Miniprotein binders against p81326. Designs and how they scored, part 80

Target 1, 226 residues: p81326
Amino acid sequence: MLHFGGFIMEINHISKILEKEREEYIRNKVEEYLKQGFSKDDAVNKANQSWRTYIGHRIQDVIYNLLKKFLKDSGLKVTTDKALNNRNLPEELDKVKRLIAINYGEYLFLPDADVIVYKVENNDIKIIAIISVKNSFRERRFETTYWKLKLKESPVTSHIKVFLATPDKDNEISYKCPNGKPKKMRIILEYELDGIYFLKEDFEETEKAKHFGKIVEDIIEISKKL

## First folded at step 6 (miniprotein)

Design h50
Fold by OpenDDE base, second read of step 7:
Structure h50 (fold): chain B 226 residues (1-226), chain A 97 residues (1-97)
Amino acid sequence: as target 1 above (226 residues)
Amino acid sequence: DEELRRLVEEAEFLFLIAEELAREGAPKEEVEEKLKLARWLALMALELARERGDKEVQARAHLVIARIEEVIARLRGDPEAIERARRELEEAIRLAE
């Protein structure tokens, strides 16, 4: 059985694989959009936008399934916000949904929760962690931070760890002070979140900023303390 | 089904990772373990797709499984396994067209 650590270290190759897939994907999408009557420039722009959405989902899905698999033996369960948006939820998932909900007075809303890790003990559900998966920080840079802060406001949700997982391909948050200039986004995200997990090797490691390979161990450790 | 598509896409992705590692000269055991994981995800996708009647995901899952099995067979150097895997891959390609 691949030690989770060894398998996860190989996730560093994601960036290389994704780049290869990108070229083919873009080519095919450009051709598709040209056939639909778009201009070359519009087709390229649309293809690039489509790629960003597509690759974001793929990374999220990989992370979800990895966590689901590697946490299963520890008795931990994994779900997603998308699974919680179903009309007919099993009792367990309905409880999970309620336990991550944020109070806005007359309304309850769910945080962005790409992956949700929880345990079931004696028919009680305890939420352990929420993992936000981001490929790019061009949009909604502090959205995960917002949700972390909102979760802290309630004793029901204050214990929930919020993690960010990212390949950070563009090195937006990989280093705190590249060239002596502070990267506000890295500093703020690291300060406010419970951890940042990188799907690559080239980053500044800290107590909170780790390789994605550590996430399973960290989650299991947290689960034992709850 | 978006969930099924995601599951098969993950299997496809892990297969690509394993294939890239193999090309980079990673240890055989490491590559095989990744391929086994990819196969597991693809088998899950296939099973769920059969239950839900999703023919597209079934075809994709079969294809990625066949590709995985071919690479495993090659890594093991078993000529009979390689030939079986090639036949299965050819059939899977035909079913995905």
Scores: ipSAE 0.017, ipTM 0.308, lowest interface PAE 7.4, mean pLDDT 85
Fold by ESMFold2-Fast, scan of step 6:
Structure h50 (fold): chain B 226 residues (1-226), chain A 97 residues (1-97)
Amino acid sequence: as target 1 above (226 residues)
Amino acid sequence: DEELRRLVEEAEFLFLIAEELAREGAPKEEVEEKLKLARWLALMALELARERGDKEVQARAHLVIARIEEVIARLRGDPEAIERARRELEEAIRLAE
């Protein structure tokens, strides 16, 4: 109970920090582009584009650290695709890598699994969920659905939950109006994925589309059934 | 077949994202990863469309693969990728007829 309250409080605290970080980042990038000879309007536009890329990696790191902290007491472990791409893997992470890898004939490829949640039972590893983190949908619109469909094809990986986590600041897939028809991208993402978790307050919740504050409780409940 | 159409549409959208990234000067690795995903979806659509006799989806899959090879040729300076693009485009045109 207190555990989930603490999680929500930390999300709110980090959200405020990220807002201040955005203001400073954009100011500094505008100055940088102006020094490179860009016009004021171009400098502002390029600074905003640079922020979109930067915040994508930043939110991914935030989500990793939050999940690692708040799942630890439930016996759940968290890693990243970047950790799994290390040449010298510990035995445990090497096993995680093999349990999420997709076979393409002679090759094994990792899905775009920004954050991976797993548990260890009697020296066996069970993958609970992978979480794809997207700040915008211009550049990574259907990657998560592709990886979900590939994982679903194998009995080894078909049980793995695939979640999308996104602030969706541009309201590309989150809608406040309950009477509005969803865009094709929202329909496909919600249909194919196991859940979408929004890092924002202003949207209509469904069974699969929820506030990010619910992700820890959902993952713990899934892990109990595995 | 709505399943086939959805699959090839996903390949087409991922290609457009990769092309936008390349145009904006994104890191080569990011562009190539998106092209790889688009190619895999296109190949899946192609195989399934061949099995189900859907010439429209086959043509669309060959077209997106041709476009992918063109971007790869530009990014890597690979003349063999230009030839692969040409062959894929010829196949798409033949099937579209």
Scores: ipSAE 0.000, ipTM 0.140, lowest interface PAE 18.3, mean pLDDT 79

Design h51
Fold by ESMFold2-Fast, scan of step 6:
Structure h51 (fold): chain B 226 residues (1-226), chain A 97 residues (1-97)
Amino acid sequence: as target 1 above (226 residues)
Amino acid sequence: DEELRRLVEEAEFLFLIAEELAREGAPKEEVEEKLKLARWLALMALEYARERGDKEVQARAHLVIARIEEVIARLRGDPEAIERARRELEEAIRLAE
């Protein structure tokens, strides 16, 4: 009863819902900006900027909920960096926080990890993966890469897989032709990270750059080797 | 400052290329060329980050320089490079507040 077919079906349904949601959101925001006295061109540009911010949070929530739903039957748990920054942490999450924290001498810092996957075996917690969710690459393009490099430096965290998940609607790091040259940003991210999962169909798949529908199966496989 | 962060990211990237080339047994001269470019970018990022008070980029630049010195020490058998690496790493840790 691993729901891999159900997972792919749910991704497809969510994609259709998000596209309809985008059309309604843009339409409503354009009207709001026009009422505020902006020109049509300015209203459209501002509405698109607003959508990019909105969808970023929306995609993070979607990915968190999908992973939590489809990993639970495999004995895997999912949390977020927002949950780990809560003042009143349960003991289990406090342990997760300690196991993912990076040492800077006198200070310990959490990586910026939107979603964290871990397992509990024999009262021991093992961190499996962190997933960084990016809707666009205009800002903080290699932040995920920095955290991957820092995690590799410690025996405690060097096993943790670091993944990027992105719709990449602006084709900032995807490519569609095997003979097409990947952009520099794509080359860097694919080289440094353990995987990139695209929430889109038209890209050239590689060993490390895959459709998001494969992420659940990949995480389960990784967890079995730990 | 986005431009500042891109400079240190570029330095980090070039270092990783150099480290991979060294691991694969590339000619010493080729590895050192990449390390020289990475160092130059890291130093540039460091100076600009100091002017802007960007401690995160300062720390990252010092870390790249430390890692470059470590590879140089290994390639040349230079104990002074190990000491430079240690000092750069300590500065990076101090700045990562």
Scores: ipSAE 0.000, ipTM 0.114, lowest interface PAE 20.0, mean pLDDT 78

Design h52
Fold by ESMFold2-Fast, scan of step 6:
Structure h52 (fold): chain B 226 residues (1-226), chain A 97 residues (1-97)
Amino acid sequence: as target 1 above (226 residues)
Amino acid sequence: DEELERLVEEAIRLFLEAFELARRGAPKEEVEEKLREARELAERALELARERGDKEVQARAHEVIKLIEWLILMYRGDPEAIERARRELEEAIRLAE
């Protein structure tokens, strides 16, 4: 159907752009902090901390744009939780929002879904997957798992795949030596979630833990079964 | 801030142990005891972080407390507790804006 070599090339291209963007960002932020009177060491540390926050949002944007581009020809559409929180929603996005909402008695609560993949057939909407994007795991390690378990409780949402996408630069859930025992956090996330997609090369690949380059073909295959 | 960091890390450790126990179907009382201890440490970290003006630790402690509350609700299936947590979250978001 689609030639996924283009997707891999786009990922590699964006990775190189992000490396250059990091150098420019840190240089500019160091300059900014030095002008504010910080020492060189403090300016560098603050610039690195600022980059850590910036790259989290940047990776989400990159994943959204990549999925939107490469899923379009398969009849699949992509949106974000930020788009669903707008006051005035188009009818289509309002339907998407209703189909991922979780019922808490009198309240409907949206999961924290950074990127949402769905399809539209004859004005009916089917949610395929939600993707949580994590640059680090220090603050909200199992929130994605909680939302997966809540979505499973309803016939309306139980079919929705929940994926984690992460560069895992600090090797918090991947391991450098594939023959090593996985960390408990990795075991729990892999067990409960439908898949983990790494934006890195060095990790132990399993049925559920794959290179990010596999995500487009996996989502298309899932959509055919729905 | 080594003391604050240790309190938050210990709370996270206990939460993860409780989550693993719940995943394996351990007795409810054993899971709830670890979550109670985790919450006590997270609340202590929150209080000390407020006194010392450490907003990063305050945010982390709040997230740990929230995760504990959601896990307890998931484990017990208490709709009233879920609604209370939901209202508190909405109010916290409104105040942070």
Scores: ipSAE 0.000, ipTM 0.110, lowest interface PAE 21.9, mean pLDDT 74
Fold by OpenDDE base, second read of step 7:
Structure h52 (fold): chain B 226 residues (1-226), chain A 97 residues (1-97)
Amino acid sequence: as target 1 above (226 residues)
Amino acid sequence: DEELERLVEEAIRLFLEAFELARRGAPKEEVEEKLREARELAERALELARERGDKEVQARAHEVIKLIEWLILMYRGDPEAIERARRELEEAIRLAE
């Protein structure tokens, strides 16, 4: 049995491996954009933007697959917001979609839900958690917080845990008060969310800020209380 | 190249599946089969990436292969081999930083 510590290390390594591709990816994309007639500066900017999108999706996919596998034996199921955008949803996923929807009066909208964890008991679906995956916080820094707050406003969704998973490459939220200066984003995210899970080891651990390796255990524990 | 990207992503997916199987104490044969499938996809990605000159996918495919090899060693439970593989992986990570 691989010790849980080994798994934690693997997640960190995967994140680093994905990051190592950056230089080559950027180089190749720059060349591509130069061939398309962009200036060098524009090509570099576009390449960097492309990388951010690319690596974000890859990390999301890794997290999704990990959660799906780790939660399977516990009887928990995992889906994504992308899967819920299908026109022909199975009954189960249609119910999941309805149970995470946020009321805006005449309209129901889904929160950003990169990963959705739910259980099926006696044909009833219970949503357990939504995991937002963020590689960087350059854009929409408090979007996950917004969705958490909106989910709290309804008795239908108020129980849903909202977690953030991030490698936090730029150390934007890894520490609360680096050099004695409070990191507003870390403090707010930790306060408003149910947990932050880091795909790295170099961070300030708290009750809510943990290594990603603990997310499975936490989700299973939450699921038992629902 | 969407095809190359899909191959690498699928290889990673299968690797992660194999890792979870191993972690849960699945039969050796099942873990090894998943790792084999992952390796085949990664090797195919590597080959196609070489042919197409896609250095990014080449690098990714190589890293997936290394992870597979590492997991094989981990699953076999040779502590010394595990430690060596861990060090090699950490070094590979450091060199790519």
Scores: ipSAE 0.000, ipTM 0.232, lowest interface PAE 11.9, mean pLDDT 82

Design h53
Fold by ESMFold2-Fast, scan of step 6:
Structure h53 (fold): chain B 226 residues (1-226), chain A 97 residues (1-97)
Amino acid sequence: as target 1 above (226 residues)
Amino acid sequence: DEELERLVEEALILFFEAEELARRGAPKEEVEEKLREARELAERALELARERGDKEVQARAHEVIKLIEWLILMYRGDPEAIERARRELEEAIRLAE
């Protein structure tokens, strides 16, 4: 009944656009840093770091827009942690914020929920999933797992699925050691999180580690069980 | 407050340096030393932010402290122990049903 061929096709198209965008971005940034007086090696390193920051935000926006588009017909709503940080929230988003906020004594924090999927049922809001988007694991490899463990502490939030979405371009969590064993980081992330969705083709799928193209189907299925 | 912002940023840098050391298989003592330095800066930032009424820096410093505590747990963690704990919880839930 539900056809996701269009979703897969759109993901493939966007991936090709992002590859071309990377080449142009890096070329321009190298020139910019060279004009600022950096050596060629420093300019290249800074350009690569700049790209990693840029593409992280870009992938976040892509994922938000794709999920918003393809979940709309299933009655599911999508928002971002950026939207929830506004001072004057609509009633609906204020309720979403309260349902995912974590209490640290005198402080309340939002998890690193780049994208949030929820539904409205009987005038009540049910949070389905939060999705953390990571372009690189070099700096914040376990941040998503920390938020998952915190959410599990409360009956209000313990049902919320926590997903990681990543291109994993550096093969940080899709690589296996020569002995065939996954790296410690991959083992921990897969055990603790509800799913990992890769924006790449060359990895071994498991029940929890899947191609990003599966995420819409999975979210809809989860929402039906609530 | 530029001083408070700098302290939080320094704490985060030390935290990420500890993560990198852990990834490269550095000795546990070296990783934990780096995390202790990170925590000292984060706690100092938290105390000064409380004195100066900077609630944003208080929140960010507290978050860094929690990240450090979590990383220590994960670094000391045993994948088999994590797997066992998960299975034991699932079994307990099934028996309660």
Scores: ipSAE 0.000, ipTM 0.122, lowest interface PAE 18.7, mean pLDDT 74
Fold by OpenDDE base, second read of step 7:
Structure h53 (fold): chain B 226 residues (1-226), chain A 97 residues (1-97)
Amino acid sequence: as target 1 above (226 residues)
Amino acid sequence: DEELERLVEEALILFFEAEELARRGAPKEEVEEKLREARELAERALELARERGDKEVQARAHEVIKLIEWLILMYRGDPEAIERARRELEEAIRLAE
């Protein structure tokens, strides 16, 4: 097993690794959009938008794979919202889907759940945690908080921990009070969520704001209490 | 062989010290120097273990060398190199178990 320090180093470099692909990705996408008849400026703008989506998915995939790997030995299972969107689900995943559903009266909807951690004991499924992965906070800054609050409204879902994982590249939530000025978003997210996990070293650590390397331990500990 | 075991243990200690320095944001040169020292001990252990036919120490020394190489590559941030080194490290660990 990789040493914990080595794991931390790997995580901290994910954003840098993915950024190296940017120039080639942008070039290729610009060429594609030009061939589709877009102007040069429109092609560049669309390519940059596409990159934001692409890098977000890549970070999510990395986090999913890491959690799947490191939680495997603990007997915990990991899935994604994408896997739950299939029409023909295995029985286990169909149960997982039902156990994270939010009641809106006539309708049940799923929260945004980039990664879902659950355990199976005696054929019973217990949902442990939902991890939302965000590369940037430009849009829907409190969406994860909304889902946390909605999950708390039901005794079926109130126990589910909601975590945010982010590299926070732009330092939007890395510090509570930089230069003596409160960062509203950091304060609210830390207050409402069960934890924030940073894929970087340069952040203000608190009881709820930790390095991503701690998430596995925290999830395992939570799983033992359920 | 107590001498071989000691060399591998000392190499591992130096590796973990280097990793801790890295995590704390120590200067790259300081981390690389510590890793160089660890590598020298591990390579010496590997050489002596080959001469003596000690397969266990050979495997452990090889693991330490791969750990060092992995950590160096992590500092460089080369994605392809990191992925290769990770695979090689995982293989080395499996062979040492």
Scores: ipSAE 0.006, ipTM 0.206, lowest interface PAE 12.6, mean pLDDT 83

Design h54
Fold by ESMFold2-Fast, scan of step 6:
Structure h54 (fold): chain B 226 residues (1-226), chain A 97 residues (1-97)
Amino acid sequence: as target 1 above (226 residues)
Amino acid sequence: DEELERLVEEAIRLFIEALELAFRGAPKEEVEEKLREARELAERALELARERGDKEVQARAHEVIKLIEWLILMYRGDPEAIERARRELEEAIRLAE
């Protein structure tokens, strides 16, 4: 059950920050684009697109909090890549960081994992899944796929499920063959990833492409097989 | 104020129900109906709080309304809301000149 008071506190905090920043953000972006030689119409359009990208980072916080609340009763824990990059890392999170890190010779790097689901058994950590949250696919379209492929190379990380969560407002990956033409990005992401979860009603559903509402049940099922 | 607190709490409850429905992949019509009910209660709370000079409830009701508009945009992608925001900003820039 979602904790009412805690949930409202987080939502109010996010909303207050977003509202306080929105007016200043849009004004500054419009001014910036006008100085770059864009028309007023184009500057406004670009500023709104930029704001939509910015607010997408905030929806990651909502997803994190909801997953944390809904998975808690199943003995599952949730963290973020931002938490793992903190200077004062608790022992448990330090273990999580080490178990998700990818080896590049003498160096270890973290994948871009917006949300990480794990469990603790006998003081040992087992990573269940990482979730990449994407509001748009303008740049680094296959970055999530790259991290999936790298994780598969190690016996330590090969069991970790890699999911994509997206509202896909621009219909970039909602269908495999819209108007008879195959969408390379949707086809490749579905093929390589363990699942795509849509924060929208209208998309082509498959074994791997589902409504976001299915993610909690899927993660719990996966955790029981580990 | 007991009445104001109830209206805000009920609006928040409906908003949470709508958010849970959206995350479970419910049809947009069902989600938007819950958000419409939430907004109606939040607007009533806002108006009543203004009449009674309760700035705290006014702020909370306003936040709920903004969250509802944000969720509609995020879940469905409302092109009409985006177009309205574009026009309002363009007019503000024009007036500043």
Scores: ipSAE 0.000, ipTM 0.148, lowest interface PAE 17.2, mean pLDDT 74

Design h55
Fold by OpenDDE base, second read of step 7:
Structure h55 (fold): chain B 226 residues (1-226), chain A 97 residues (1-97)
Amino acid sequence: as target 1 above (226 residues)
Amino acid sequence: DEELRRLVEEAEELFKLAEWLALMYGPKEEVEFKLLIARELAEEALELARERGDKEVQARAHLVIARIEEVIARLRGDPEAIERARRELEEAIRLAE
């Protein structure tokens, strides 16, 4: 409990740190793209896109490393979709890959699974949770819900919890009904997913919408029931 | 305990990398993330070392945590935090000796 407390306070500061870096990053990238011959508007747009990609990967890496660490003592293992894309997988990861695969008749496809939490018991692998990490919801707003629904269709994957982790910097899903107006995206994501975990403090907390600091405890609890 | 040693070594290595990056590039997101991860690793090592009675790893973990906090405080530019972290670092150094 105590270790997560220090982390919780710091993860909230990540957003502020990222904002300061954003300005410098954007400025530098704009200059770079201007030198490449892009218009000012194009340079700004490209810089913003580059930033979104950059920060998305960084947040994903942080979440992965944190989960890997905090779940280690519980005997839980963590991997990523990137690790599963290798041609030569260890037997354990090959099993993980197969256990998250979605059936499309003649084809099996993997869901978007930025982080995968699983346990190994008596040489059997049980997938516990998939965490999708999203910095912004500008693109693919309901992709995570699609994968949750697809996973639910199979008895092999129906037990897998699907979580969304986000700093939600633009407050797209932080509140259900800001100013009395329902936020469609928040309502749908919260309804369809097993949980939403915020990397910030300024959000509407519910049974399914929690601070990221609770994700480890929730995963451990789920793992005990499997 | 080989696991404890590995954990604290990983924290120490990640801290050294982050500190180097902080010196070279200033306050960067990547640097802060590395520092935060390193602190978490060190805190885990500290907790496990306390449970297992490994005084060496406890001392090492305390030291790296104090170093991380000092660097974070400096990067954030909070004078009060810097002074607190400096004091904690001085204590951690004394305990490691």
Scores: ipSAE 0.006, ipTM 0.262, lowest interface PAE 9.7, mean pLDDT 85
Fold by ESMFold2-Fast, scan of step 6:
Structure h55 (fold): chain B 226 residues (1-226), chain A 97 residues (1-97)
Amino acid sequence: as target 1 above (226 residues)
Amino acid sequence: DEELRRLVEEAEELFKLAEWLALMYGPKEEVEFKLLIARELAEEALELARERGDKEVQARAHLVIARIEEVIARLRGDPEAIERARRELEEAIRLAE
């Protein structure tokens, strides 16, 4: 199955849950800041700022659950770097962790892999894609590209697709300059990464920069070639 | 009627994208513009459905318009939009009977 309408219907359902969650979160945070002695205006501003940070983590969770649900019927599995940092890993997740870890001499580090898509064939693991979820770029503008370049250096990890998923609400990488040229950050990210998926509509689509609604179909297509 | 169903479905999908964008704190102008387009599609579907006697599509169109008014009420703090949403929802219920 898996059609555009069904995926978007699920997004709409989740959006209603998040709206209620926002109202409760803001109310609770305003009360907290008022108890700390902040003015009402400062408490409201701080609560809204806190929500923006919180929703960043919630977006990661939402994307994880959406991909898990919509990739299941294609035999694909989804996990997170948070799950891989647990002390006692099941054998399958331990194998996933080993297949994406990067060697820095005497140290091993995981890339910035908020969501990881893989498949299992006869107990053999194939990593399909790593998805970095960014609500804003700020200080860590090119972190995703750094990890992509590191993964390319090893024959074990060079096949792994690295995607960025972002609402880009500040129009940092979906906006074009008046002369029609994309911003430097957009040019670099699109060049180095395997794809960018926007959680917004109004941008110029390219081969590698697409609406988030296309991510499930793209991942399934990639998995068939592995 | 394939044309009618496609048109109202397109309005529904565009509304869902606009609502998601609003929740993600996307640009308010983009959200409102998408709501405007969704409304135009829903109104077109409604008029065409009235001409063809398709009460199901009429009900769905009124429901989309009601949902759009609810989001507008939240974005602009407009209580009149809540009243418009209520009237649209009542009409959708009436047509579903």
Scores: ipSAE 0.000, ipTM 0.091, lowest interface PAE 22.4, mean pLDDT 79

